# Ledger of designs, part 7: VH-VL binders against Vacuolar protein-sorting-associated protein 25 (vps25)

Target 1, 194 residues: Vacuolar protein-sorting-associated protein 25 (vps25), of Dictyostelium discoideum (Social amoeba) (q55gd9)
Amino acid sequence: MSNQVFQFPPYYHKEPFFTIQPILNTRKKQFQMWQDLILQYCRYYKIYELDINESIKSNSVLFNNEKINRKLSREALKSIIDDIIENGFAEWVDKEKEKEKEKDKDNNNNNRVLIMWRKPDEWASLIYKWVADCGLLNTVLTVWEIQNGDDSKKQEFHQLNTTILMKSLKVLEKQSKCQTFSQDENVGVKFFSI

## First folded at step 14 (VH-VL; from n6 with heavy chain G54S)

Design g1
Fold by ESMFold2, last read:
Structure g1 (fold): chain C 194 residues (1-194), chain A 120 residues (1-120), chain B 107 residues (1-107)
Amino acid sequence: as target 1 above (194 residues)
Amino acid sequence: EVQLVESGGGLVQPGGSLRLSCAASGFTVSSNYVHWVRQAPGKGLEWLGVIYRSGSTDYGNEFTSRFTISRDNAKNSLYLQMNSLRAEDTAVYYCAREGYPYNWEAFDIWGQGTMVTVSS
Amino acid sequence: EIVLTQSPATLSLSPGERATLSCRASQSVRSYIHWYQQKPGQAPRLLIKDASNRATGIPARFSGSGSGTDFTLTISSLEPEDFAVYYCQQYNNFPYTFGGGTKVEIK
């Protein structure tokens, strides 16, 4: 329905942005700029996961600027993603497998990355506020109803990634604000007043 | 040694055209990002546009139809072609270089500017 | 287009006093703000990069702070050469925009 596209920042149009910079302070700023760009892009399109191999193979416009003939190498992208993970805004979806002891080259099985452009703590607060404001405390909701139900259509967490939603509910559970349980192959959630 | 020198300013009538030059020394314009910025008398700074290493350009929204930035690599110079000039275009015109990559997106070298006066 | 609003427009102070200059963005520009100093009859000079980092050769009395929409340039003790106009510039989004400037003048 919409023809609007993400508007890239000025530094996306410049060749040095796509090459890991050797000077530490320059690289720190470069990585901050990439983190901000990746989070903004993913928030704009409501992307919760990136597939590194597919992003490179498909020449994703996020990492490949055809106008200047520059793209991130897989190695550069992985370094940037590792930094985003270290800062708490991303994590590997795939668990690391046993690394081979004999190395011809470094093997890394990590490929799919969960992008948390809003952290689970923040999602948790939005969900709990909605539950309280709508008078749903002490009732049971399913995870599906929170993500996809008619009552959540106007909420920012509508169609939220299931992994992030579960992390967000776990935050609330640790705060004694909800309890999750299984019901008919679904996950139910009861929210408590505190 | 690193220097930008603007030239070509002067008095021009409304509706007229003028081409400004920016000569660079101590660095190569085609390996850098060079901008035009103007300052009306007694007013603040206004970004006009940029030429990239590839030779492609981007402009501020108000300037896309009337102003054109170009480059002559052999002369290590860039130009601002201004058409359909108006009184509001009266300003000092600067060229400025980005300090990439050490000063991300900052203008670290400026020329001294050239004055354009649009008056009947 | 991101509008940068600088205040006050004019700041009249004496040498040795502290100057505090404000730059407010119409939407978040994160830390993507630079500050420039422009003395009468001269081109601007890069002063503070990325909200808080002094450019090479800038005296320690200049400092910057802020993130998001609110930014501050501080001159801890004004020297005679500091009486100038100061501009903030954002690079978060095209087009690049500058604030309207704060003139720091001698009382």
Scores: ipSAE 0.777, ipTM 0.908, lowest interface PAE 0.9, mean pLDDT 90
Fold by ESMFold2, look of step 14:
Structure g1 (fold): chain C 194 residues (1-194), chain A 120 residues (1-120), chain B 107 residues (1-107)
Amino acid sequence: as target 1 above (194 residues)
Amino acid sequence: EVQLVESGGGLVQPGGSLRLSCAASGFTVSSNYVHWVRQAPGKGLEWLGVIYRSGSTDYGNEFTSRFTISRDNAKNSLYLQMNSLRAEDTAVYYCAREGYPYNWEAFDIWGQGTMVTVSS
Amino acid sequence: EIVLTQSPATLSLSPGERATLSCRASQSVRSYIHWYQQKPGQAPRLLIKDASNRATGIPARFSGSGSGTDFTLTISSLEPEDFAVYYCQQYNNFPYTFGGGTKVEIK
């Protein structure tokens, strides 16, 4: 584990990167560059969710370069996030608008974003391999044990975001490699050999 | 119309200093990102550093102690101050502009270069 | 820093032949690669941007491809003015780096 800070790419230091570009081909590249930066930053710090309003309000260093006095507008950030979602690397967590918030454009339900810098099918493969390697096939584990248990402590999915973990288990369930079920206030998982 | 012209090259002894100039025409250096790149005789290209719109600079790791990039906005010019010169600093020195908005992070305008020879 | 390795160092061909130049990165640079052409006694010229897009005024015989670590510049049918040195450049990470170049010369 390293305690060094994230190293920003060259284009983060340049003012035009922070303003949505008017020329379509330039903007498409700009959006790809933002997608790559956001995914790389979130992977570095193991960030699974972004709060758009909080990021803007707190002047998050990801979207606010104070040295050059430039930050993404809320509208620009939403446009970039929409593109990342369209490309399959993010999705809204809060998908519903509450009636009380419909009048307030700044506080709509589309605010928290799940960032999938590693996709659920990739997490699924890591989890299944671990279960098989540890001789845990045909036994029942809780989701908590996978996420937080001592036996998973050294695995990349230790402390994984719960939403992503459940998506990953659904991938395995569709492959007939596990079955989930309710177990008190927990979720149980039984993993099968193929 | 858009041009960069380097000057100030020449023969210098090892351990000496030299200041290169890069004069811009057809655009404003303070609104652009301009770099220094060198090429030793018969060798490839090597990035030296950049000056940003703010006047801040970044350098290749081995150049931060000996080379300084600066800008004079009134003259629409950049400079490369080179100190503690060595034989391996013998090269053609180019200044180059980034091609915003069409060419993200590409050097689309180059000067013709100025030759620096470090020799006794 | 990211090392770009170009091969071959020299490519000896005749006019009309197809040239294939390789640039390999020491780690993924995604599509953040530009190609430059340099003729003797001249400054480099931007040729291909972002791995595959021809710069303004570049003839259609030049094309680029690749992503990640492996990139290719292709000249479909060499013209006399195409005999030059070609460099790749990455901007994925600081510092900016160039490949060592591929010299395309007349056989």
Scores: ipSAE 0.770, ipTM 0.902, lowest interface PAE 0.9, mean pLDDT 89
Fold by OpenDDE, fold request of step 20:
Structure g1 (fold): chain C 194 residues (1-194), chain A 120 residues (1-120), chain B 107 residues (1-107)
Amino acid sequence: as target 1 above (194 residues)
Amino acid sequence: EVQLVESGGGLVQPGGSLRLSCAASGFTVSSNYVHWVRQAPGKGLEWLGVIYRSGSTDYGNEFTSRFTISRDNAKNSLYLQMNSLRAEDTAVYYCAREGYPYNWEAFDIWGQGTMVTVSS
Amino acid sequence: EIVLTQSPATLSLSPGERATLSCRASQSVRSYIHWYQQKPGQAPRLLIKDASNRATGIPARFSGSGSGTDFTLTISSLEPEDFAVYYCQQYNNFPYTFGGGTKVEIK
């Protein structure tokens, strides 16, 4: 995670931003702004998953502005997250899939959300372009190489969440631009020229 | 009626100081976000700073050292203290309110401005 | 800071004509752009909020569009009172910044 300090937008410093607005149009704008902020923040710190409960409990700076003594309630945050999900920029993390991840066993999986500041198709396009630009078409790469390889270090999808990456690769598969296969403990990907 | 009225403008010598006032009516300054914006003659608009509901302030980078925004809640007014004035500070100075909650981050109410002329 | 570039600097048109004003941001500001109208000797007034929403009391002939870095203010049919300077302003990032303005003048 970058040790850099995220620069919050001007509206983050305004108390009304933290109060769910009762007027529909105003609320709609507010929710859009929250979406933008959340996605921007997550993008900046390469956060792909948020835990609502943990975010509230830890007084995350994203949802708690101590300077103005405002914070989102869990309900408010959930409502905002629901809107983000509806807009296709987030998904609830499936509880069953997290059981295999030892590190997050103590978190209420019902409160975990996958954040996608780019949609899978957008990621797919970036990845494919990179593969093409690198002259790696018709070669096999591992998911790990895509995520962690030196060659991808300068790419936005470097260290991309595995779930999101796999979703993105599925998009490419549907486009006949790649094929995924199991290779030992890893997933291999063969990219095709079109 | 919601209104902002600037005052305190005038002629000042380079290096001098001037304090501008902005009086609000029809709304409470301490419950709103009010900005200072200036406009040099024949030029565009330039954001100077803002005072928040809490009384805290933010400024444009160029103004932090010379300009100070403050507020008097009892008078429902805000102020712009300008020090070390330069010729390039010659401008009409506006105070403007953000239009929360209906107009997010939009300046919906403006004063008529007060002219500041810095000249030897 | 985010630089907003407005073009053209001056637009000379006749009443009844369509005016198209551009505002370009140096980086994405999403839809967080407002437009202001300023008549000579007057303070600016809010015209369009969030790229495409008319402020209260603004005639339908005014419209805004755009997202990201490119924004447009359109006056479908210029009225005599529309000859003024128009400014775009972003609130995506500190500091707040304005465009240089477009002067719509009578031909």
Scores: ipSAE 0.877, ipTM 0.959, lowest interface PAE 0.5, mean pLDDT 94
Fold by ESMFold2, fold request of step 20:
Structure g1 (fold): chain C 194 residues (1-194), chain A 120 residues (1-120), chain B 107 residues (1-107)
Amino acid sequence: as target 1 above (194 residues)
Amino acid sequence: EVQLVESGGGLVQPGGSLRLSCAASGFTVSSNYVHWVRQAPGKGLEWLGVIYRSGSTDYGNEFTSRFTISRDNAKNSLYLQMNSLRAEDTAVYYCAREGYPYNWEAFDIWGQGTMVTVSS
Amino acid sequence: EIVLTQSPATLSLSPGERATLSCRASQSVRSYIHWYQQKPGQAPRLLIKDASNRATGIPARFSGSGSGTDFTLTISSLEPEDFAVYYCQQYNNFPYTFGGGTKVEIK
């Protein structure tokens, strides 16, 4: 195998993996296996968000195995996502937007999911270490420079999703390791020695 | 009550062919995932391949060109066709069923094996 | 392909002693391994699933632990029927692979 394509695990090729199992202990393992698969797939392709409606509409290979003619139902996928959220590896993106726009929960709820295959506090540690190692403490950086700048090209957080980056900077802010500020469409950040 | 029985083993010369059979009772082969696994004398276990419910197959990399797994649903049986046999293919050959879904990816039922000896 | 390395190759012990068997993976297999017991002239038997869960009918003296790359099978007090070869198997990636085995034999 000479292709750089995500290698699906053995259980992806078996029909019962795609049907929520009735026995609790079997289902707990099934959900752990789905969580691991979703996180691995998203890490492999640098996917930070999933759109459930688009995934179903496009028959995403992550949730639809055409070779065995099986795909997760919408109900199964929602149950698996809810479990991943409870375990702290995902969250709904729509929640705050829907409440802020005075939208009833029945109308347009729970479609876009932020996938945190690395948690914000772990990203925060990587970013702070890089800033310190490069001698950038007590200087101002933009969020864009962290994500896309030439100096971050070899870092794991290069091209990190903006939502996750902001969450990660908030972690550092709570630790008194940086302060963010906004200026004309840009967000600046100053990192502190502690 | 659930059982797998291998047969068809024996002596064969290098370069020869042999077809092994695996008869299942107490469950339906076409509704399960049944594998072939071998064990050379005094050595460990080696996965050969699997047949899926659809009838499609996957193999260990070394076995793709020489070994073929097939199924006869009417006889509730699985077969391993082995071609171009070599001395290193000398082993006990097992068929094994996955315990899906209660034992995710585990081989919970094994046959007693059939011995294949490849020698001049 | 993932290589599973079992150690020791042979463990010579007496009944009543504690046995500790190791399985190391060449890369992380998370908790996606199983353990099998094989007695001479017999087929393997599923012993421990998913690193730590005893299969149905397996006595409490058998336990498993580990995650990632390092796994341990423990037999707290050996019985005469426990002298056998033990294999680990991973299902994290195709192809399925087994360790080379640990033979537990009478001292």
Scores: ipSAE 0.752, ipTM 0.897, lowest interface PAE 1.0, mean pLDDT 89

Design g1
Fold by OpenDDE, look of step 14:
Structure g1 (fold): chain C 194 residues (1-194), chain A 120 residues (1-120), chain B 107 residues (1-107)
Amino acid sequence: as target 1 above (194 residues)
Amino acid sequence: EVQLVESGGGLVQPGGSLRLSCAASGFTVSSNYVHWVRQAPGKGLEWLGVIYRSGSTDYGNEFTSRFTISRDNAKNSLYLQMNSLRAEDTAVYYCAREGYPYNWEAFDIWGQGTMVTVSS
Amino acid sequence: EIVLTQSPATLSLSPGERATLSCRASQSVRSYIHWYQQKPGQAPRLLIKDASNRATGIPARFSGSGSGTDFTLTISSLEPEDFAVYYCQQYNNFPYTFGGGTKVEIK
């Protein structure tokens, strides 16, 4: 993995970028810029989930620029995330699956968000193309093989978040391009030639 | 009226140094982002560098060693110190302001420029 | 650095004609591109913001379009005062870069 450090865009170094703008059009542009930055950053580091509280507490470089002494507030970040969700590039992570980690009982506010720099349909297309290119149509693959297999190492969807992958596979199912089924403790996928 | 006025241009020998000035009116330099851009005769625009609100600076890669941007808050002015000047540095030098918050990263105010000629 | 290539280098047209100017980026700059107009002996003037938004005071005959790597500046009907050099500029990445410019001249 080339030790290349993420290069922040020029506007990241500007104080107004970290202040929610009161003018609607200016704020819309600002929010678009934040969306682009967040998605770009997450794509670069292959980050699929963000915790808003953790991001603020840890002073994530994404939301805290020490050089200019600016940081997003939790409320600001939440607003930006809400906009990203509205645009279809993020989803709140359902609390029900996190029941096992009891400890942080604090307020019912969903703090974890799934980040999708590609939409499920785009991932679906990439995955299907790969399967076709590999001559694996009409064969069965596991979700694990798609995520972690040697054959997928050069693919952008390598190590793709399971939730996103499953969403992508559902898209393909709707297109009659695959069928998912339970196989032991894993999910199998049969891809079909159309 | 918001205005930028460059000065300090002139004839200089190769290897020489020159300091350009950019005086702002109608806005505070220390509260804005101001850039230097140059244009060689008959050529396009070239970005040189920027000074941030904090006073920190960034430069184009080719200018980091020879050019320095600074400001005087009391004079509401910006400066471009140029050292080791070369014939290729012959150009009109502009200072330009970013139009925050309405014009994200856009240079909305330009000075009229000052001509620098490097010639033996 | 991101290289912006403008084409054509020179566009010879008559008043009243439509002008179409291209700016191509070496990599995606999303919509983070501005257009400037420069008349002889004058400083550049901001024309279009973020690929498609006219700056304040810019006539409606000027329009911008594009995203990613391909951008277009259109002048629907050239006025005599529109004969100038036009530059695109990106702010997606450091360093800031300009295109080489397109000169719109009278035929």
Scores: ipSAE 0.873, ipTM 0.954, lowest interface PAE 0.5, mean pLDDT 94
Fold by OpenDDE, look of step 16:
Structure g1 (fold): chain C 194 residues (1-194), chain A 120 residues (1-120), chain B 107 residues (1-107)
Amino acid sequence: as target 1 above (194 residues)
Amino acid sequence: EVQLVESGGGLVQPGGSLRLSCAASGFTVSSNYVHWVRQAPGKGLEWLGVIYRSGSTDYGNEFTSRFTISRDNAKNSLYLQMNSLRAEDTAVYYCAREGYPYNWEAFDIWGQGTMVTVSS
Amino acid sequence: EIVLTQSPATLSLSPGERATLSCRASQSVRSYIHWYQQKPGQAPRLLIKDASNRATGIPARFSGSGSGTDFTLTISSLEPEDFAVYYCQQYNNFPYTFGGGTKVEIK
């Protein structure tokens, strides 16, 4: 992990960027800029999930610029996230999987969002290329090996979110480039040469 | 009319100092982001720095030690203090306003520039 | 810093001809590129915003395109007043940087 600190873009240092603009065209541009920033930031730190409430509560540097004393409201952030979702770069995390974390029962509102700075098909391509480059076609790999293996450490998809990875593998399956199967407590993947 | 007017340019010896001024009209400097950009004779544009609404500043890496941007709100003006001037600092110096947020990060208003010549 | 390379350095054309100017970034700047026009003895003027949006008052003959690292400014039919130097500028990263410029001159 590069010990380097994320460099915020110039517009992050501008007060109006943190105020939802009333003019539609200006707001559209603003939301695009936020999308770009959020995706860039998440990519840099390999953040695949955001909690809106926690982000606001913790005063995340992504949404709170102390130097200019500006921060996004929860409502503003949610609006931005909704736009990102609409653009296909995010999805709400299904509450059913979060049922085990009973604690925040009260706010029935979707609060966690999956961030995808790359689409599943893009991830799929990267993964398949890696498998091919490594000479691992027609072999079986586990999802864990793809995510956490030493061989994938230099790959962008290293430690990729499981949900995103599975989506990506499904894309490859549809292309007849791999087949997934259950293997003990893990998922196995056989990649095929085309 | 929205306008920026630079002044203070002239001839200075190497190692000398010069302070440029940029006077704004038609808008409030303290409510905007205003930049300094220079252009050497026959060369391209070079960003020097910016002063934010808060009064804080950022600079190009090569200018941080020698150049200082400041502002006088009462005069609705900003300044560029240049120290330890070098021959390569010879240029026309422009102040430019961002059209934020309508023109995100775009310099929509420019002064006519003031010429600085550093020569022995 | 992000380096913007403009090409060609000089473009010699006649009035009425199409001009195509290139700006290439050393890394992706998304669409965060502006174009400026500078006539001799004048300050730069904002021409195109965010790669493809004409600034206020800019004629329709000016257009911009591109994303990521490759950008193009096109003048569909050159007018006498269009002979100038054109600069691209990025604001994706600090510091702000300009291209070296393309001079459009009369052939």
Scores: ipSAE 0.871, ipTM 0.953, lowest interface PAE 0.5, mean pLDDT 94
Fold by OpenDDE, look of step 15:
Structure g1 (fold): chain C 194 residues (1-194), chain A 120 residues (1-120), chain B 107 residues (1-107)
Amino acid sequence: as target 1 above (194 residues)
Amino acid sequence: EVQLVESGGGLVQPGGSLRLSCAASGFTVSSNYVHWVRQAPGKGLEWLGVIYRSGSTDYGNEFTSRFTISRDNAKNSLYLQMNSLRAEDTAVYYCAREGYPYNWEAFDIWGQGTMVTVSS
Amino acid sequence: EIVLTQSPATLSLSPGERATLSCRASQSVRSYIHWYQQKPGQAPRLLIKDASNRATGIPARFSGSGSGTDFTLTISSLEPEDFAVYYCQQYNNFPYTFGGGTKVEIK
C-alpha cells in the first residue's frame, strides 16, 4: 500500500494563513479553513486527540510549515481550537482522564482536545447501519468488538476513540436503538430493531 | 491601478522554447502569489503553476518538466519559461494574482493574456 | 486531480431570463470554489468567491450556492452584458482545476 502522504491544501502554503487575520470576516474564513484542515488531517491519520502544547513543542507539520517558515502560536492554535469546539467538532479532554496518561507538567490549562471530524450523531448512524447490515440487531456487542473486531475493519469507525464511541452510543440510546450496560471491564451494547 | 501585463507571445516551432513575461503594477509581485493560467483557442482554462512569496513554485503535474516560473523582483515581473513546446501548448497565457487573504485563493487580477502559437 | 464538470455546456437564453449553471466536483471541495466570467476576447473576471460570495463590484443578480460536490451559479435576470462563458475553479486540492465552462448565449 503506497504510504500515501497527506496532501496539504494550497492555502497551507500561504504565509497569511498562519497569521490570525485582524478583519473579522477574513478571520472567520481563516478559522473555517483551519478547522477543515485540522479535521481532514486528523481524519486521514485517525487522530482523535490533540495536545496543543505538544503540537507546538514538537513543531507538528499541521501547525508548522517549515517551507514558508510559519507556525501558529499556542495562543493562535488555542483560539482556533476554541472555534472548532464551538462548532461542535471538538471537546476539551477532561483532566481526570489525563491523569492516567503521562506527565504533561504544564499547569491548569486544558491542553488536550478531542477531535471529531464526524459528530456523534453521524457516527451513531454509521454504527447502527453496520449492525443492521451485519444482522446483529437484537444481539449484544462489546464496545471492543465495535472498535477492534474483524467485522468492523472495513468501517470508518474502526478503532474509533472510546469517548467518541460512547457519545455515539448515547445518541443511539436516546433513540431507543441500543442499550449500554457494564460488563466487567468492558461495556456491552444491545442494539434493537426499530 | 493594479494590473498585470503579459508579453512575449508569438509563433514558435515545435520543440522550441519561449519565455513569457508578466509585468505587475500597483502591487509587489514578491509580496503576492501569482499564477500562470492558459487557455487554448475555444477551450477552457488550465492552471499551469504558481510562484509563492518565498520564490518557490508549484506546477501542474503536466508542466513540471517543461515549464518554469521565475520572478525578477527588481522589475516586479514574473516569467514563464516554456521548453519543448508542442502544438497543444498553443494558447493564450495569462498571469493572475491571488487576492489572498481577502479573497482567499481567488484570482482577482488578470492580465490581458499573450498568445502563443506552436506550429511548424 | 479534482475534476469539475460544468453543465450545461451551452445555455441559450434571452435577456431577462434566469440562468442556472451547475458545477460538479469529482470529490468534495467543501466551499472552496470560485466562479469566473469571461467575455470574448477578454481575460476572466472573478465573479463569486467561496461558492456564495460575490466579488467586489459584482451585481446582485449573480449568486452562488452549494457545498461539497454540487455548486450552482445563478443569474436571476440576464442582462445583455452577462452573455459570456462562466468557469468554476476549486482550490481545495492541488492542482488548481477549472471546470470546462458554460457558455451563456443569446437565444
Scores: ipSAE 0.871, ipTM 0.953, lowest interface PAE 0.5, mean pLDDT 94
Fold by OpenDDE, fold request of step 20:
Structure g1 (fold): chain C 194 residues (1-194), chain A 120 residues (1-120), chain B 107 residues (1-107)
Amino acid sequence: as target 1 above (194 residues)
Amino acid sequence: EVQLVESGGGLVQPGGSLRLSCAASGFTVSSNYVHWVRQAPGKGLEWLGVIYRSGSTDYGNEFTSRFTISRDNAKNSLYLQMNSLRAEDTAVYYCAREGYPYNWEAFDIWGQGTMVTVSS
Amino acid sequence: EIVLTQSPATLSLSPGERATLSCRASQSVRSYIHWYQQKPGQAPRLLIKDASNRATGIPARFSGSGSGTDFTLTISSLEPEDFAVYYCQQYNNFPYTFGGGTKVEIK
């Protein structure tokens, strides 16, 4: 992780940004700005999942600006997240996966979200382009190699969340650009030339 | 009526100091974000800095050491203290308000500006 | 800092003609760009908000478009009062920055 500190945009330092605006058009703008900030922040730190409760409890710097004594409420954050989901840049993490974590067994409410600063189709395009550029078409790669391989180290999708990666590969499959298959304890991917 | 009025401009020698004033009416400075922007003769606009609701400030990198923005809540005014003035500081100086919540991050109200001339 | 490059520097047109002004950012600013109009001897006036939204009181002949790095201000039919300098400004990153301006002058 780059030792560099994330630079927040100017509006992050403004108190009204942390108060849900009552006027619809103003609120829409506000929510767009929050979406942009959240996605930018997550992209910078390569955060693919957010826990709403944890974010509030830990006073995440993303949602709590101590310098201006403003923070989002849980309800506000949830509303913003819902909007981001509607816009296709986030998804709720399946409750079944949350139940495995002992501590939150009693909270029937979705609390964890998958954050996608790029949509699966965009990731798919980047991955396919990379494969093509590397001359790896008609070869087999593993999901692990795509995520963790040395060859992908300079790519934005390096260390991409597995769920997002699999979604992206599904997009390519629908386009007949690849085929996924089970290979031992990993997933193999054969990319095809068009 | 909402307005900003700059004052304090004039002729100053290089190395000198000058304090500009911006008086607000129709709104409260301490409840808004007000910026200083300057424009050299025949040139474009240049952002100098901002004073936040809290009273904290941010500046352009080239101005941090020489310029200071402050405000007087009782007078509903803000100030720009300029030190170590240079010929290149010759410009019209504007104060401008951000138009929250309707005009996010947009300067919707401007003063008419005050001219500062730095010359020997 | 984000550099905004406006082109052309000067645009000479006649009343009734269409004006197209460009603003290019050195990096993506999303839609976080405003346009200002400045007439001679006057302070700037907010014209377009967030790339494409007219400010209050701005005539319909003014429009803005673009996202990311490339933005356009269009005046569909120039009126005599539209001859001025136009500036783009970004607020995506500190510091706030302005373009160099485009002067729309009468031919």
Scores: ipSAE 0.877, ipTM 0.958, lowest interface PAE 0.5, mean pLDDT 94

